# Ledger of designs, part 10: VHH binders against q07589

Target 1, 356 residues: q07589
Amino acid sequence: MSRILVIGAGGVGVITALSLWLKKESDVSLVVRSDYDRVLKHGYTIESCDYGRLEGWRPHHIYSSVEDAASAADNQGYNYIVVTTKNIIDGPVNSRVSNIIRPVLEKNKELHGPQLTTHILLVQNGIDIEKEIWAEFPREQYRYTVLSGIQLIGSTKIGSGHISQVGQDHLSCGAFDPQDAAAIQAANDFVRMYSNEGQNFVEFDPRVRYSRWKKLLYNAAINTSTALVGLDVPRCLEFGVNKKSTEIEVFHPAMREIIAIAASEGIIIEEEFITMFTEITRKKVFKPSMCVDCEKGQLMELEVILGNPIRIAKRNGVATPTLSILYNLLVLVQAKLKERKGLLKFDEKTATLVDE

## First folded at step 1 (VHH)

Design s64 (framework vhh_7aqx_2)
Fold by ESMFold2-Fast, scan of step 1:
Structure s64 (fold): chain B 356 residues (1-356), chain A 124 residues (1-124)
Amino acid sequence: as target 1 above (356 residues)
Amino acid sequence: QVQLQESGGGLVQAGGSLRLSCTTSGFTFSEYYFSWFRQAPGEEREFVGAISWSGDSTDYADSVKGRFTISRDNAKNTFYLQMNSLKTEDTAVYYCAATPEYWFSGDLTQYDYWGQGTQVTVSS
């Protein structure tokens, strides 16, 4: 059986662990932080549109930290590390994906050496998220592959140990390096282990970078705008001037800029997706993940959704007037969240940011 | 603009077969996920089956697994539902629907594009 460690016990991570557990083709471990004591004693309450209602559910193993999970890997190690945590590049150093997974990679290396290849599946939003892993873990020293997981799912933690999923579990899994045969095989194997016919929809993604740019049409235009104003998507659309200004002056220009950046890399995204992504949640009272994060006082995935696209645009000579204004305003929102969390300090007497 | 039109419905005896077709126009066919739903008299509309944009993945309701097969033909902008070993319980109006890749679901409110429906009646 494949040993799989899922890191992140939010809506996405818990449903990911549940799907793998239900298939019965893997040994599933889940890292649970804030809800650890509750889950250890009572399991999860899950209300899923795909998997039904479960009470007292637990994966095969639960750990309170990645370090504990790494220590408990025994002589089998972990074949897959599935990272479902938020990717917050500008957050605390210890929260960076490379630092989160490091204990597992180091332990697997020490215990198993070249015998075990670790497949790192990043089920996270954004572009260029794999590059940090490649930079921090030289392939000469570590045996691993990096896989892309794209999942648009309406799954949230609504209470301690309580998950509500209202959008179908739809996972697209592929290799960040399209020339890495081992990564391609690992992605196909993950798809087989994740698939539960009649309950979820999962497929191999042969065009990871295309798929990530395509999803950014929604994330960079709509997640960002809703987070900035604290409104669900239908309210953003209906509250606009003549019920049109939001889509015409904000969403569509942002989406066209994403299409232009993708095109500068040789990736063509069809214009139909602008209308499709604008319309798809028009009548769903739904707050995208960045909006929810902001409302909960949690840092936003700002850099992987806007920062990295804008940096690519600058490198390739693509103008981003709409994305840049959204980004710079959300940098201020992110700073407000950091200040509230004690991660950033402002001296009111001098009216200056306190350099740490 | 965007239009979906079902065909192939009709009356069939239990144990028989029918092939439904959904012809589409007004959008880039190869980029969409396609689904079939059905609505029996007095019941809510329910999911039947789906096929991904690439055709590499399909999904089915438990009640039709092994009996129904969904397929697509990108050159003809058409997708199909092959229904075998039909039962009287399969009697319903069948609807085709289209949705973006990342929001495929059995949740009816996520489908913006629907056909008008085609009646399938399975007699004993």
Scores: ipSAE 0.000, ipTM 0.241, lowest interface PAE 14.8, mean pLDDT 87

Design s7 (framework vhh_7qbe_3)
Fold by ESMFold2-Fast, scan of step 1:
Structure s7 (fold): chain B 356 residues (1-356), chain A 120 residues (1-120)
Amino acid sequence: as target 1 above (356 residues)
Amino acid sequence: QLQLVESGGGLVQAGGSLRLSCTASGFTYAMGWFRQGPGKEREFVASISWSGGSTYYADSVKGRFTISRDNAKNTLYLQMNSLKSEDTAVYYCAADSTEYFWGSDEYDYWGKGTRVTVSS
């Protein structure tokens, strides 16, 4: 039975743990931080369009930290680490994905040597999110693979220990390195263990970089624009000049720039997706995740959605006028959020940023 | 970490009245009340915009229930009049980080609920 550690107890992480638990083919551990005391005493209340209503639900194991989960694994370790937290590169250093998973990888190296391979599944938005893991954990010293999880799910933590899921659980899982046979096998095994026939949709992804660049058409154009203005997608489209300026002058140019950057990396994305992604939420009153994060006062996944693509564009000689304007304005929004959290300080007497 | 705490539930005779309150630990935009009766799914009861300028009610409670809010106290209210046995349920307070009203699944924060039993 595979031992799986899910890190992140938001809407995505809890439903991920539930799906694995319901299949009964894995031993499921969940890291719960802010809700730990409530979940320890009362379990989760879950309202799921796929899995029904559950009261008092708990996975096989719950831990208050990754360090505790790593220690509790003893000599057996974890076969999978599923990371569902926000990927905020410009946030606190201890929130970096490589630092979050480090206790598990160090423990496995100490106790198992080359015996146990840990499969790291990143269920997170963005481009080049796997590269920091390869850089921080040289494969000659650590036994692991890195897997991509692209999740189309509407699941929110609506209270302490309370999850509401209204969008179908749709997961695409594949290997970041298409030449890594062990990663491909691990992805296929995860799909099998996650699948609950008649309740969710899960598939193996043979083209991880393609899928991530394709999703970025929506994230880099629409999540970003809505976060900047604090409006849902239909309002952005209807409120534009002549009900056309948003799609023609903002969304479509941003999407075309993403297509050009992907092409410079050898990934061809079909032009029809510009129209498809613009239309898919035109009549759905919906605020994308980055817009919701900003409104909740939470830092945005800015660097993995815009920063990394723009850096790739600069390296490859691709012009990004629309993406660069969106990025630089959202850098200011992110700084506003950091200032409110005490992570950034401004001296009003000198009118200067207080640098450390 | 935003918390919502409901109060005011209890036992009441048919035709009677109750006032529910929900206190938020911080800022909220849209707020609403939902309920779940015995053996039923959770259903919408009423919602109110941040300014109080827009209110919406389920057809089953129109004319009998009144939703209101006091932003200075971070408190939401539901005045329930002419109560019926069908109103027996656990009542949940919900809060949104947005000004949109699209039902139970779209709210960001929820309370633990307060029980209302209508007898006779």
Scores: ipSAE 0.000, ipTM 0.100, lowest interface PAE 19.4, mean pLDDT 86

Design s8 (framework vhh_7aqx_2)
Fold by ESMFold2-Fast, scan of step 1:
Structure s8 (fold): chain B 356 residues (1-356), chain A 123 residues (1-123)
Amino acid sequence: as target 1 above (356 residues)
Amino acid sequence: QVQLQESGGGLVQAGGSLRLSCTTSGFTFDDYAFSWFRQAPGEEREFVGAISYSGGSTDYADSVKGRFTISRDNAKNTFYLQMNSLKTEDTAVYYCAAKLGYTWYEPSDYDYWGQGTQVTVSS
């Protein structure tokens, strides 16, 4: 039985743990931080369009920290680390994905060395998110693979220990390195353990980089624009000049720039997806994750959704006028959030950023 | 607002050593990966070495491996390039650079650059 540690107890992480738990093919541990005491005593209340209503639910194990989970790993270690936290590379250094998972990788290395391979599944938005893991954990010292998880799920925490899921749990899982046979096998094994026939949709992803660029058509155009203006998707579309300017002058140009960047890497994304991503949001009154993060005063996944794409564009000679304007304005929104959280300081007397 | 300032360059004899420093301001030092690039007369800027945001990972160009060491001091908002066993081929303007991501080798991937410091290795 695979031992799986899910890190992040937001809407995605809790539903991930639930799906694995329901399948009965893995031993599921969940790291629960702010809600730990509530969940320890009362479990989760879950309202799921796929899995029904559950009261008092818990996975096999819950821990208040990654360090506690690592310490409790015993001689088996963890076969999978599923990371569902936000990937904020410009946030506090201790919140970096590599720092979050380090205690587990160190413990697994201590227990079995090269005999235990840890499969790190990043269920996070963005492009180039695997590169931090490869850079921070030299493979001569650590045995691991890095897997991509792309979720098309609407799941949010609506109260302490309370999860609401709308929209089907749809997971695509694949290997970031398409030549890594061990990663490919681990992804297929995860798909099997996650699959709940008739309730969710889960598939092996043979083209991880393609899938991530494709999802960025939505994230880099719509998540970003809604976060900047603080409006849901239908309001952005309806409030535009003649109910057309938002999609024609903002969403579609941003999406076309993403397509051009992907093409510069040899990845072709069909133009039809521009229409598809615009239309699927037209009548759904919801705010994408970046917009919700901003409104809750939480840092946005700005760098992995816009920063990294723009850096790739610059390297490959691709123009990004729309993405660059969105990015530079959202850098200011991110700075506002950092200032409010005490992570950035401004001196009103000198009118300058405090450089400490 | 953001500034990177190199120091420690100069003239040195082949076989000698120099330590370059890059002092930074205007951003959260701990969040960034840092690199050194160099540009010889008539050449393009080439990668020399990089250090990750945590300091746990470093990489070097093959031409400098075993001779150069990159390090960082988060308390001082400064990172360094220790250059040992210098060769005349190491003569170049050395630039420090900073970025949030992990693609280290392309100059165009970098967010911020220093103005450069001249290193001349004579013989």
Scores: ipSAE 0.000, ipTM 0.396, lowest interface PAE 12.6, mean pLDDT 89

Design s9 (framework vhh_8fcz_2)
Fold by ESMFold2-Fast, scan of step 1:
Order: C-alpha cells, then structure tokens, then sequence
Structure s9 (fold): chain B 356 residues (1-356), chain A 123 residues (1-123)
C-alpha cells in the first residue's frame, strides 16, 4: 500500500485526500494547520459535485505540521508527498516548497536511504516550479522524483472544516523530467491510485512543460487581469471599451506573449487556444484563484505565473510589454497585501520603504 | 484507442437545420463530458457547446444559444448537435471533443477530437 502525505488543507488538498481515501489503495495522511482542532474533533463537511455530501470525514491520519507527519512516519516512510499549497516564492522563506517538504525528505532518507524513492507531486500553478527542488536537494544525495499535477477543479474552503466543490475533479499528472523513467512510472501509479471511475477524470500527462505553458495562456492573461481589477471574467469583457478592449488589448496580447516565450524554448502552442480560452470563459461568472486570493487578503502566486515567464522571456530575447505591465502593477498589489499582513513596513515620515 | 467519429454535415441554406452525430469508442463514455468545437474557414478553433457526463447540464457559446441543442445517449455512446436557424457564420468543420465541463471547461483543453464533419451554410 502506498503511503501518501498531502500537504495543504485547502479545497484542492482536501478533495485530493478524499479521492485517494475513497479508492482504498493508499494510506492517506493530511497536514491541517488552521483548522486542525475543528477537524480533529468533528472531521470535514464536504459538499462535492463528484463525491456527494460527507459529514465527519477524515483521512487515515491527520497532523498539525509537516514535522509531526515526518516524525510519525513508521519504518515505511512516505512514497508520495503531494503539495497543494500556494507557491508564493516572494513570500516568507519558511513557506517555500523546498522548506515545507524538507522534514519528510530528510526522514525518508534516514529510514531507507537509497532503497526508498520519494515522489514529490506539485499540484500547483506556474512554470519552473520544480527547479527549486532540484537546486535544494542534490539528486546524488536524495532519492526522489518530481511530478507535475495540473488540477482543473473548482473546490474552495467555505468555512472551518467545510469544503465546497462545484467543478469536476480533473487531474493531469506527469513527470517534470521527461527522461526520468522512475518519475514516469510514479506518475502512472498515482493516476491509478487517484482515479475513481464515474466520479473524476484523471490522466497521465506525457508533455508536462507544454501543458503548463498552455495553462499559462489563461493564468497569465486572465487570472492576473481579474486579480488586478477585482472583477469576474464576464465583467472584465463586458466593461471594456466598446465591449472589446479587454480581449483585444489585454487578454489576447498577454496570451500571444506567452506563446512567443514558449516558442523561444522550442514549445509550440496552437494559436487556436487564444480564441478557445476567451470564448469558454465569456459567459461563466467566475473569479479565478488569483482574484479570490486578493479579495481574501492572501498573497498571490505572482512569481510562478508572471515572474518566471518574464525572466525566461528576458533570457531568450522575447518582448513582453503586456505581461510586464500586468506584473509590475501586481507587484504593487502584492506589496499592499504584504504591508497589511505586517510583512512589509513603510515609514510615512520619510516616505520610504523600511526593510529588515 | 480512443475514437470519435462525426457525421451529419453537409450543404444547407440559411435558416435551415442539420443534426450532427458523434460515435464514441475506446473509453468509458459515461465518465466523460463531451463538447462540440468548430473551425470556420481561416479562423481558429471555436468552442460551441458542452454537456455533462449524465446529460443533466449543458452550456453554449453565445453565438449559438437558443439555436443549437447538445444531447447525449450514454447507452448508444453518442453525442448529438441539433442545429436550427443556421447562419452563414456557422460554416465550419465541426469536431466532437472529449474534455472537461463546467469549471474545468474554463481552463481545460480537449484531449481527443474526431476527424470533423464539414457544415456549409450557403445559397
């Protein structure tokens, strides 16, 4: 039986743990932070379009921290670490994915050394999110693979211990390194353990970097723009000048810039997706995750959605006028959120940023 | 071996009707939402309509709302597109596509498409 640790108890993480638990092929552990006391006493209330209504649900194991989960691991260790937390690389250092997973990866190494390979599945948005893990954990010293999880799901935490899922659970799982046979096998194994026939849709992704660049057509153009203005997608489209300026001057130019960046590294994305993604979203009253994060006062996944693409563009000589304006304005929105959280200080007497 | 086979296209006068059919094989049809996508001459792919796994929910592009109806028959492994009040702008190759529905359709992609069926609306 595979031992799986899910880190992140938001809408995505809880449904991930539920799907694995329902399949009965994994021993499922979930790290629950702010809701730990309530979930320990009462379990989760889940309202799912795929899995129905559950009351008092719990996975096999619940821990209040990653360190506690690592310490509680018996001599088997964890076969999979599934990371569903936000990837905010400009946030606190202790929130970095490499720092979050470190206690588990070190414990697995202690328990089995080279005999246990730990499969790290990143169910997170963005590009180049795996590179931090390869940099922090030399593969000569650690036995692991890094897997990509792209979730197309509408699942939110609407209260303490209360999850609402209104969009179908669709997971694409693949290897970040397409030449890593162990990673490919681990991804296929995860697809089998996650799949619940008739309830969710799960597939192996043979082209991880292509899929991530393609999703960035939506995330880098629409998540970003909606977050900046605090409007759902149809309002952004209808409120534009002559009901056209948003798609013609903002969404489509941003998407074309993403296509150009992907092309600069040898990945061709079909231009048809510009029209398809715009039209699919036109009549759906929907606020993307970055917009919701801003409204809740939570930091945005800004660097992995815009920062990293722009850095790639700069290295490869690709112009990004639209993405750069969106990025630099959202850097200010991010700073506003950091100031409100006490992570950034401004001295009004000198009118200057005060760094510690 | 996923296979989607479209049929029912042809030449029709403006204001006319056509019914497109898509026969699915090689997968558990009732587990997947289905879509119709079209490609007009000289343009990119345009999503037309989607239907949930059970057929209980449908959605349509603005350009076809009220004129087209998407239907599925899980027993026969078929999805249909009933088109009425056809316009010259509806001229396109129509593809049956397997892919996400509802929230997933907002950010998703269609992982399998058929060979297409040509619809021409012209006098």
Amino acid sequence: as target 1 above (356 residues)
Amino acid sequence: QVQLVESGGGLVQPGGSLRLSCAASGFTFSNYAMNWVRQPPGKGLEWVSGISTSGGSTTYADSVEGRFTIIRDNDKKMVYLQMTSLKTEDTAVYYCARGPYEYDILTGYFDYEGQGTQVTVSS
Scores: ipSAE 0.000, ipTM 0.300, lowest interface PAE 11.0, mean pLDDT 86

## First folded at step 3 (VHH)

Design a1 (framework vhh_8fcz_2)
Fold by ESMFold2-Fast, scan of step 3:
Structure a1 (fold): chain B 356 residues (1-356), chain A 125 residues (1-125)
Amino acid sequence: as target 1 above (356 residues)
Amino acid sequence: QVQLVESGGGLVQPGGSLRLSCAASGFTFSEYAMNWVRQPPGKGLEWVSGISYSGGSTTYADSVEGRFTIIRDNDKKMVYLQMTSLKTEDTAVYYCAKDTGYSEWYYDEGAFDYEGQGTQVTVSS
């Protein structure tokens, strides 16, 4: 039976663990941080449109840290590491995905050497998110695959140990390297273990990079713009000049730039998605995750949503005037968040950034 | 300091109606989503309803959809829960809760920052 470690106990991570647990084809461990004591004593209360109402629910194992989970892996290790945390490349070094998973990956290597292949499933936004893992863990020293998870699930932690899920759980899982047979097999195996017929929708994704560029039409244009101005999507659209300037001069140009960058890599994104993504939340008073992050004082997934696309554009000679303005203004918002968290210091007497 | 004060609970017969109120203070009310949750006797906490920070979007648990209506007044910093067609299963302590984000489509780390002290609703004949 596969041993699966889910890192991140937000709405997505908890429902991911629940779906795996209900299927009864895996041994499920969950890393729970702030809610650990409450969940250990009382379990989770879950209101799910897919899985019903559960009280006192726990996965097979609960750990308060990744380090504890790695230490408790005993001689069997973990077959899958599912990462549902935010990917903040420009944040503290210890919060980077490669450093988060390192204790587990090192422990798996120690216990089984080349006999245990660890499948790292990134349920996170952005492009090129797998590349740091490949760079930090040379394939000659570590046996692993990297899988992409794209989840369109409205699952919210509404209180300590309390999850509310609205709408069907939809997960697309595939291999970042489309020629890695082991990764393709691992993705298909995960789809099978995650699938609960009649309760969720889960599918193998044969075109991971396409799917990620497609989602970036929304993330790079709308998550970014809303985060910058602190408004929901309908307000951004309605408050624009003549109720049109936001979509015509900001959202659509940003989306077209993303399409151009994808095309520079040989990936064609259909133009109807510009309309679809603009309309999908036009009348839903909804703040995208990046906007919510700013409101909570949390760092944004800035680099994986805008930084990496812009770097690809520069390499391939694609102009990004709209994305670059959004990026550079959000760099300032990110710095403001870092300053508030004590991660960045400004000397008001000299009016200069204190750098090391 | 964040403070939420619920009121309006009481004894009502099956099929009856009640309106719960929640007075909020200590935060910028118009910038946060608000929720109602309840705890029935001998059971855990159940999410009931949510309303976006502007009042333009609402969500409901399946068990109360069509019977309950969540409303907010940002000028008065109030959240209301209009309950109709009450059932014995609706008997619970009802709590008002501040939430920072709720999304139907995307990964969201929304969570209650604070819950009020609650107001008792008893549906009995």
Scores: ipSAE 0.000, ipTM 0.172, lowest interface PAE 14.0, mean pLDDT 85

Design a10 (framework vhh_7b18_3)
Fold by ESMFold2-Fast, scan of step 3:
Structure a10 (fold): chain B 356 residues (1-356), chain A 118 residues (1-118)
Amino acid sequence: as target 1 above (356 residues)
Amino acid sequence: QVQLVETGGGLVQPGGSLRLSCAASGFTFSDYYMGWARQVPGKGLEWVSYISSGGSTEYQDSVKGRFTISRDNAKSTVYLQMNSLKPEDTAVYYCAKEDYWDEGFDYWGQGTQVTVSS
């Protein structure tokens, strides 16, 4: 039976663990931090549009930290590590994905050596998110693959141990390296173990980089703009000058810049997607995840959604005037959030950032 | 500029068969889930079936085993093969293109009428 560790107990992570648990084809462990005591004693309350209402639910195993999951006496390693946490490259060093997974990857190596291949599934937004893992873990020393999970799900934690899922569980899973046969097989195996026919939509993704650039049309234009202004999508569209300036002068230019960057890598995205992504949430009072994060005082996935695309654009000679202004303003929003959390210090007497 | 054009409706006797076609344009067809919904007189819209970009299919319980959805990406066309038709299947059938961020579909064609009667 495959042993699967799910890291991140937000709306996405809990539903991921539930789907795997319901299928009965894997042994499911979940890392639960802030809600650990509640979940240990009472389990989860889940209200799911796909899976129904559950009370007192727990996966097979729960741990309060990744280190505890890696070090558990009964653990013989993990076949899959599913990472559903926010990918905040500019956050604290210990929150980097490579640092989060390191204890599990090291323990798997110690216990099983080259006999166990660990499949790392990143269910996270953005582009180039796999590259730090390849850089930090040389393939000669570690046996692993890196898989992409694109989750189009509306699931949120509405209270301690309480999950509400109102948007369908739609997962696309594929290999970041399209030539890695082991990764392709692992992605297909995950689709099989995750699939609950009649309840979710799950498919193998043969074009991971294409799919990630395509989703970035929405994330880089709309998540970013809504986060800057603290408004839902319909308000952004209606409040624009003549109810048109937001889509014509902010959303569409940002989307076109993403299309141009993708094209510089040989990936073609149709212009009709600009209209489609603009219309998708026009009549839904919906705040994208980056907007919600900002409002809750949580750091944003800024670098993987804007930073990395802009770096690729600079490398390939693509102009990004709209994405660059959005990025530089959101760097200031991110700094404000870091200051509130004590991660940045400003000296008001000298009017300067306190350097270490 | 998204356009969906349904064809293939008509009058058929109970137990008969019909094949609906939906010609799509204005988007990269192969990237989207496609589906069929029906408007039953007096009851509102009811999802019938969908097909993923990868070819996975799902059906509403009332049509499972009788209807088959399929797609031809080269022709940007989705099909609904309807077998063992019942009077209760009488409805206007609509082709729909997936909405990425919720359970719905974001564009509807004009519809095609299916009438199951003696």
Scores: ipSAE 0.000, ipTM 0.107, lowest interface PAE 20.6, mean pLDDT 86

Design a2 (framework vhh_8fcz_2)
Fold by ESMFold2-Fast, scan of step 3:
Structure a2 (fold): chain B 356 residues (1-356), chain A 123 residues (1-123)
Amino acid sequence: as target 1 above (356 residues)
Amino acid sequence: QVQLVESGGGLVQPGGSLRLSCAASGFTFSDYAMNWVRQPPGKGLEWVSGISYSGGSTTYADSVEGRFTIIRDNDKKMVYLQMTSLKTEDTAVYYCAKDTGSEWYYDEAFDYEGQGTQVTVSS
């Protein structure tokens, strides 16, 4: 039976754990931080369009920290680590994905050595998110693969231990390295273990980098713009000059720049997606995840959605005037959030940033 | 392989009606929301209508609200667009598109899978 550790107990992580648990083909552990005491005593209350209503639900195991999960007395190691947390590269060092998973990867190596390959599934937005894992964990010392999860789901934590899911779970899972046969097999195996026919949709993704660049047409243009102004998508479109300036001079140019960056890597994204991404959300009154994060005072996934694309563009000689303006303004928004959280200090007497 | 086969387009007079059909195969049809999108001559794609995986929720672009109706038959793996009171500005190639999720309120776009069917509204 595959042993799976899910890190992140928000709407996505809890439903991920539930789907795996319901399939009965894996032993499921979940890391629960702020809700740990409630979940330990009472379990989760889940209202799911896919899985129905559950009261008092728990996965097979719950832990209050990744380190505790790695070091548990009955721990036999983990075949999969599923990371559903936000990927905030410019946040605190201990929040880096490589640091989050390190206790598990070290303990798996210590206890099982070459007998156990750890499959790290990143259910996170952005481009180049796998590269820090390859850089921090030399493959001659660690036996692992890195998998991409693109999950579209309307799932929200609406209270302590309370999850509401109103949009069906759709997961695309593939290998970041398209030539890694072990990763491809692990992705296919995860799809099989995650799939609950008639309740969710799960598919193998044979083109991970294409899929991630394609999603960035939306994330880098619309999530970013809405986060900057604190408005839902329909308001951004309607409030523009002549109800046109937002799509013509902000969204579409940003999307075209993403297409150009992908093309510089040999990945062609169909231009039709520019119009499709703009139109599909025109009448949906909601705020994308980055906008919601900013409003809640939470750091944004800025570097993986804009920073990394712009760095690739600079390396490949691609101009990014629209993405760069959005990025540099959101860097200021991110700094404001960091200052409010005590992660950044400003000295008003000298009018200078206190370098830490 | 995902396949979407559109049909039902043609030439129609202003004020007329047409019913477009889309036959889906290669995926679990009842798990996905379905959409109709169109491309008018010399313009980009525009989203027309969406329907949730179960058919319990539908949404429409302002330009077609009250004139078009999207319906689905999960047993037959079909999605339809009933068009009434057609206007010259409805002239376009219409495409059936599989959503990435089960509900139209998702913030991500859908896959563009069909070959399209031409609708021409003229006298």
Scores: ipSAE 0.000, ipTM 0.165, lowest interface PAE 16.4, mean pLDDT 85

Design a3 (framework vhh_7aqx_2)
Fold by ESMFold2-Fast, scan of step 3:
Formats: C-alpha cells, sequence, structure tokens
Structure a3 (fold): chain B 356 residues (1-356), chain A 121 residues (1-121)
C-alpha cells in the first residue's frame, strides 16, 4: 500500500486527501498548519458536491509540519509527496516548493537510499514549475520523479476545519518528463488510487506541457486581468467598452500570445479554445483564484503564470505586448501585497526601495 | 547556491586573441543553455553569443561572427568564449549567463560578476 503525504490543507489538499482515503488503496498523511488543533480534536467538516457531507473526518495521519511528517517515529518514508500549496517563486525562501519538500526527500534518502523512488506530484498552476525541483535536487544524488496534477476543482476553506467544494473534482495526472518510464507508471498508479467511480473524474495526462499551456489561456489572460481590476469575469466582460473591448483587446490578445509561445516550443493549441475559455465563465459570477488571492492580501502565483511564459517568449523571439503589460502592472500589485506583509520596505525620505 | 564565475579577461593588443571561461556550480550543467554578453562604457548590455543545452546550436551577434566562438565542456562544468582578431571596439566588461531551457533547468536566469577585456591599439 502506497504511503502518500499531502502538503497543503486548503480546499484542494483536503479534498485530495479525502479522495485517496475513500478509495482505501493508500495510507494518507496530511500536513495541517493553522487548523491543526481544531482538526486533531474535531476532524474536518466537509460539504462536497462529489463526496457528500462529512463531520469529524480525518485522514490516517495528521502532522503540524512537513518536518514532523518526515521525522515521525512511525514514518517509513513516503512513496508520493502531493504538493497543493501555492507556488510563489518571488515569495519568502522558506515557502519555495523545493524547500517545503526537502525534509521529506532527505528523510526518504536516509531511510531507503536508492531503494525508494519518491514521486513528487505538483498540483499547482503554471509552466516550468518542475524545473526548480530538478535544479535543486540533482538526479544523480536523489531518487525521484516529478508528476503534474492539473485540478479543475472549486474547493475552498470557509472556516477552521471547514471545506466547501462546489465544483467537481477533476484531476489530470501525468509525467513532466514524457520519456521517464518510472514517472509515467507512478502517474498511472496515482490515477488508480485517486479514482472513485461515480464520484470524481481523474485521468492520466499523456501531454503534460500541452495541458499546462492550454490552461494558461485562461490563467494568463483572465486570472491576471481580474486580479488587476478586482472584478469577477462577467463584470469584466460587461463593463468593457460596448461590452466587447475586454474580450477583443485584452483576453483574446493575451490568449493568442500564449498560443504563439507554445507554438515556439512545437506545441499547437487550437484557436477554438480562445472562444471556449472566454465563454466558460461568462455567465458565472465568480472571481478566479488570483483575484481572490489579491482580495485576501495573499501573494499571487505571478511568476509561474506570467513570468515564466514571458521568459520563454523572450528566449524564442515571440512578442508579448499584452502579457508584458499585464505582468508589469501585476508586479506592482504583488509589491503592494509584499509591502503590506512587511516583506518589502520603502523609504519615503529617499523615495527608494530598501534593498533585501 | 548557483554560482557563475568568469576568468581569462585582461589587456590584449588589437589583432590578438583571448579566451574567457565561465565556471559554474550549484546546478546540473548539461541542462542549461549559456550565453555571453558585454557592456562597453556608456552603452547598454549587448548580446555576444549563445550555445544550446545540447551544444548542437550556436548563435552570434553580427559584430563578432567569424571572430568569436562559444563552446562548452560538460565534464568541467565550464563554457568558453574564444575571441580572435580582437578590435578596440571589443573593449567591454564581459558577462556569462545561464538561462532556462524550455524543458530543463531552473526557472531563473543566472549571471556572473563580469570580467574586463581591454583591447589596446
Amino acid sequence: as target 1 above (356 residues)
Amino acid sequence: QVQLQESGGGLVQAGGSLRLSCTTSGFTFSYYAFSWFRQAPGEEREFVGAISSSGGSTDYADSVKGRFTISRDNAKNTFYLQMNSLKTEDTAVYYCAAYEDTYWGSEYDYWGQGTQVTVSS
């Protein structure tokens, strides 16, 4: 039976742990930080459109930190590390994905050496998110694979130990390296362990980079624009000049730039997806995740959604006028959020940013 | 920690040759593409040459094409810029850089501290 550590006890992480637990084919550990005391005493209250209402639910094991999960006396190592935290590259060093998973990778190496391959599943938005893992953990020294998880779920934490899921649990899981046979096998095994017949939808993803570029049509155009202006999608579309300027001059140009960048890597995304992604939330009054992050004063996944695509564009000679203006304005929004959190300091006497 | 360190700069007479080296640490060398840039006094930073992660592709600025050659040695975690037929206009601080390939490497660009090249008449 596979031992699985889920890191991140937000809406996505808790439902991920629940689905694995319900399938009864894995031993599930969850890292719970701020809600630890409440969950330890009372369990989770879950209201799920797929799994129903649960009171007092707990996975097999709960830990208050990644370090505790890695070092527990009963911990024989983990076959899978599922990371559902936000990927904020420009955030605090301790919040970097490589630093979050390091205690588990080091402990697995100590306990099993080359006999255990650790499968790192990144259930996070963006492009090139796996590259930090490869750079920080040389494959000659560590035994692991990196897997992609693309979630199209609407799940939020609405109170301490309280999760509300209103959008279906839909997970696509595949290998970041399409030539890594061990990663492909691990992804297929995860799909099997995650699948709950008639309750969720989960599939193996044979084209991870295609799927991630495709999702960026929505994230890089719509999440970004809504975050910048603090409006839901229908308001952005209706408030535009003649109720058309937003989609024609902001969303569609940004999406076409993403398609051009993907094409520069040999990945073709069908033009029909521009219309599909624009229409999918046109009549649904909701704020995308980046917009919600800004409103809660939380840092945005800016670099993995816009920064990395723009860097790829610059290397490949692709023009990004729309993405670049969105990015540079959102860099200022991100800096405002960092300043409010004490992560950036500005000296008003000299009118300069205080370095470091 | 990722580090890039240039060496081989100095004073050379016009028409001479110089070889710059960039030694790297803190990442898997074979997964990265590498470039050289230069900055002359009072000018913006200028691209000089690049080599792909596979070593199969190289690109050069028109001003140095045919005179400069970029190469890499994966066994030594080092890449080079061979500069031949140097001109006074080649006088600049030369920077090595490692940049993300679309499929492999780090999410960030890395830069060396720079090395001075002075070409006298």
Scores: ipSAE 0.000, ipTM 0.099, lowest interface PAE 21.6, mean pLDDT 86

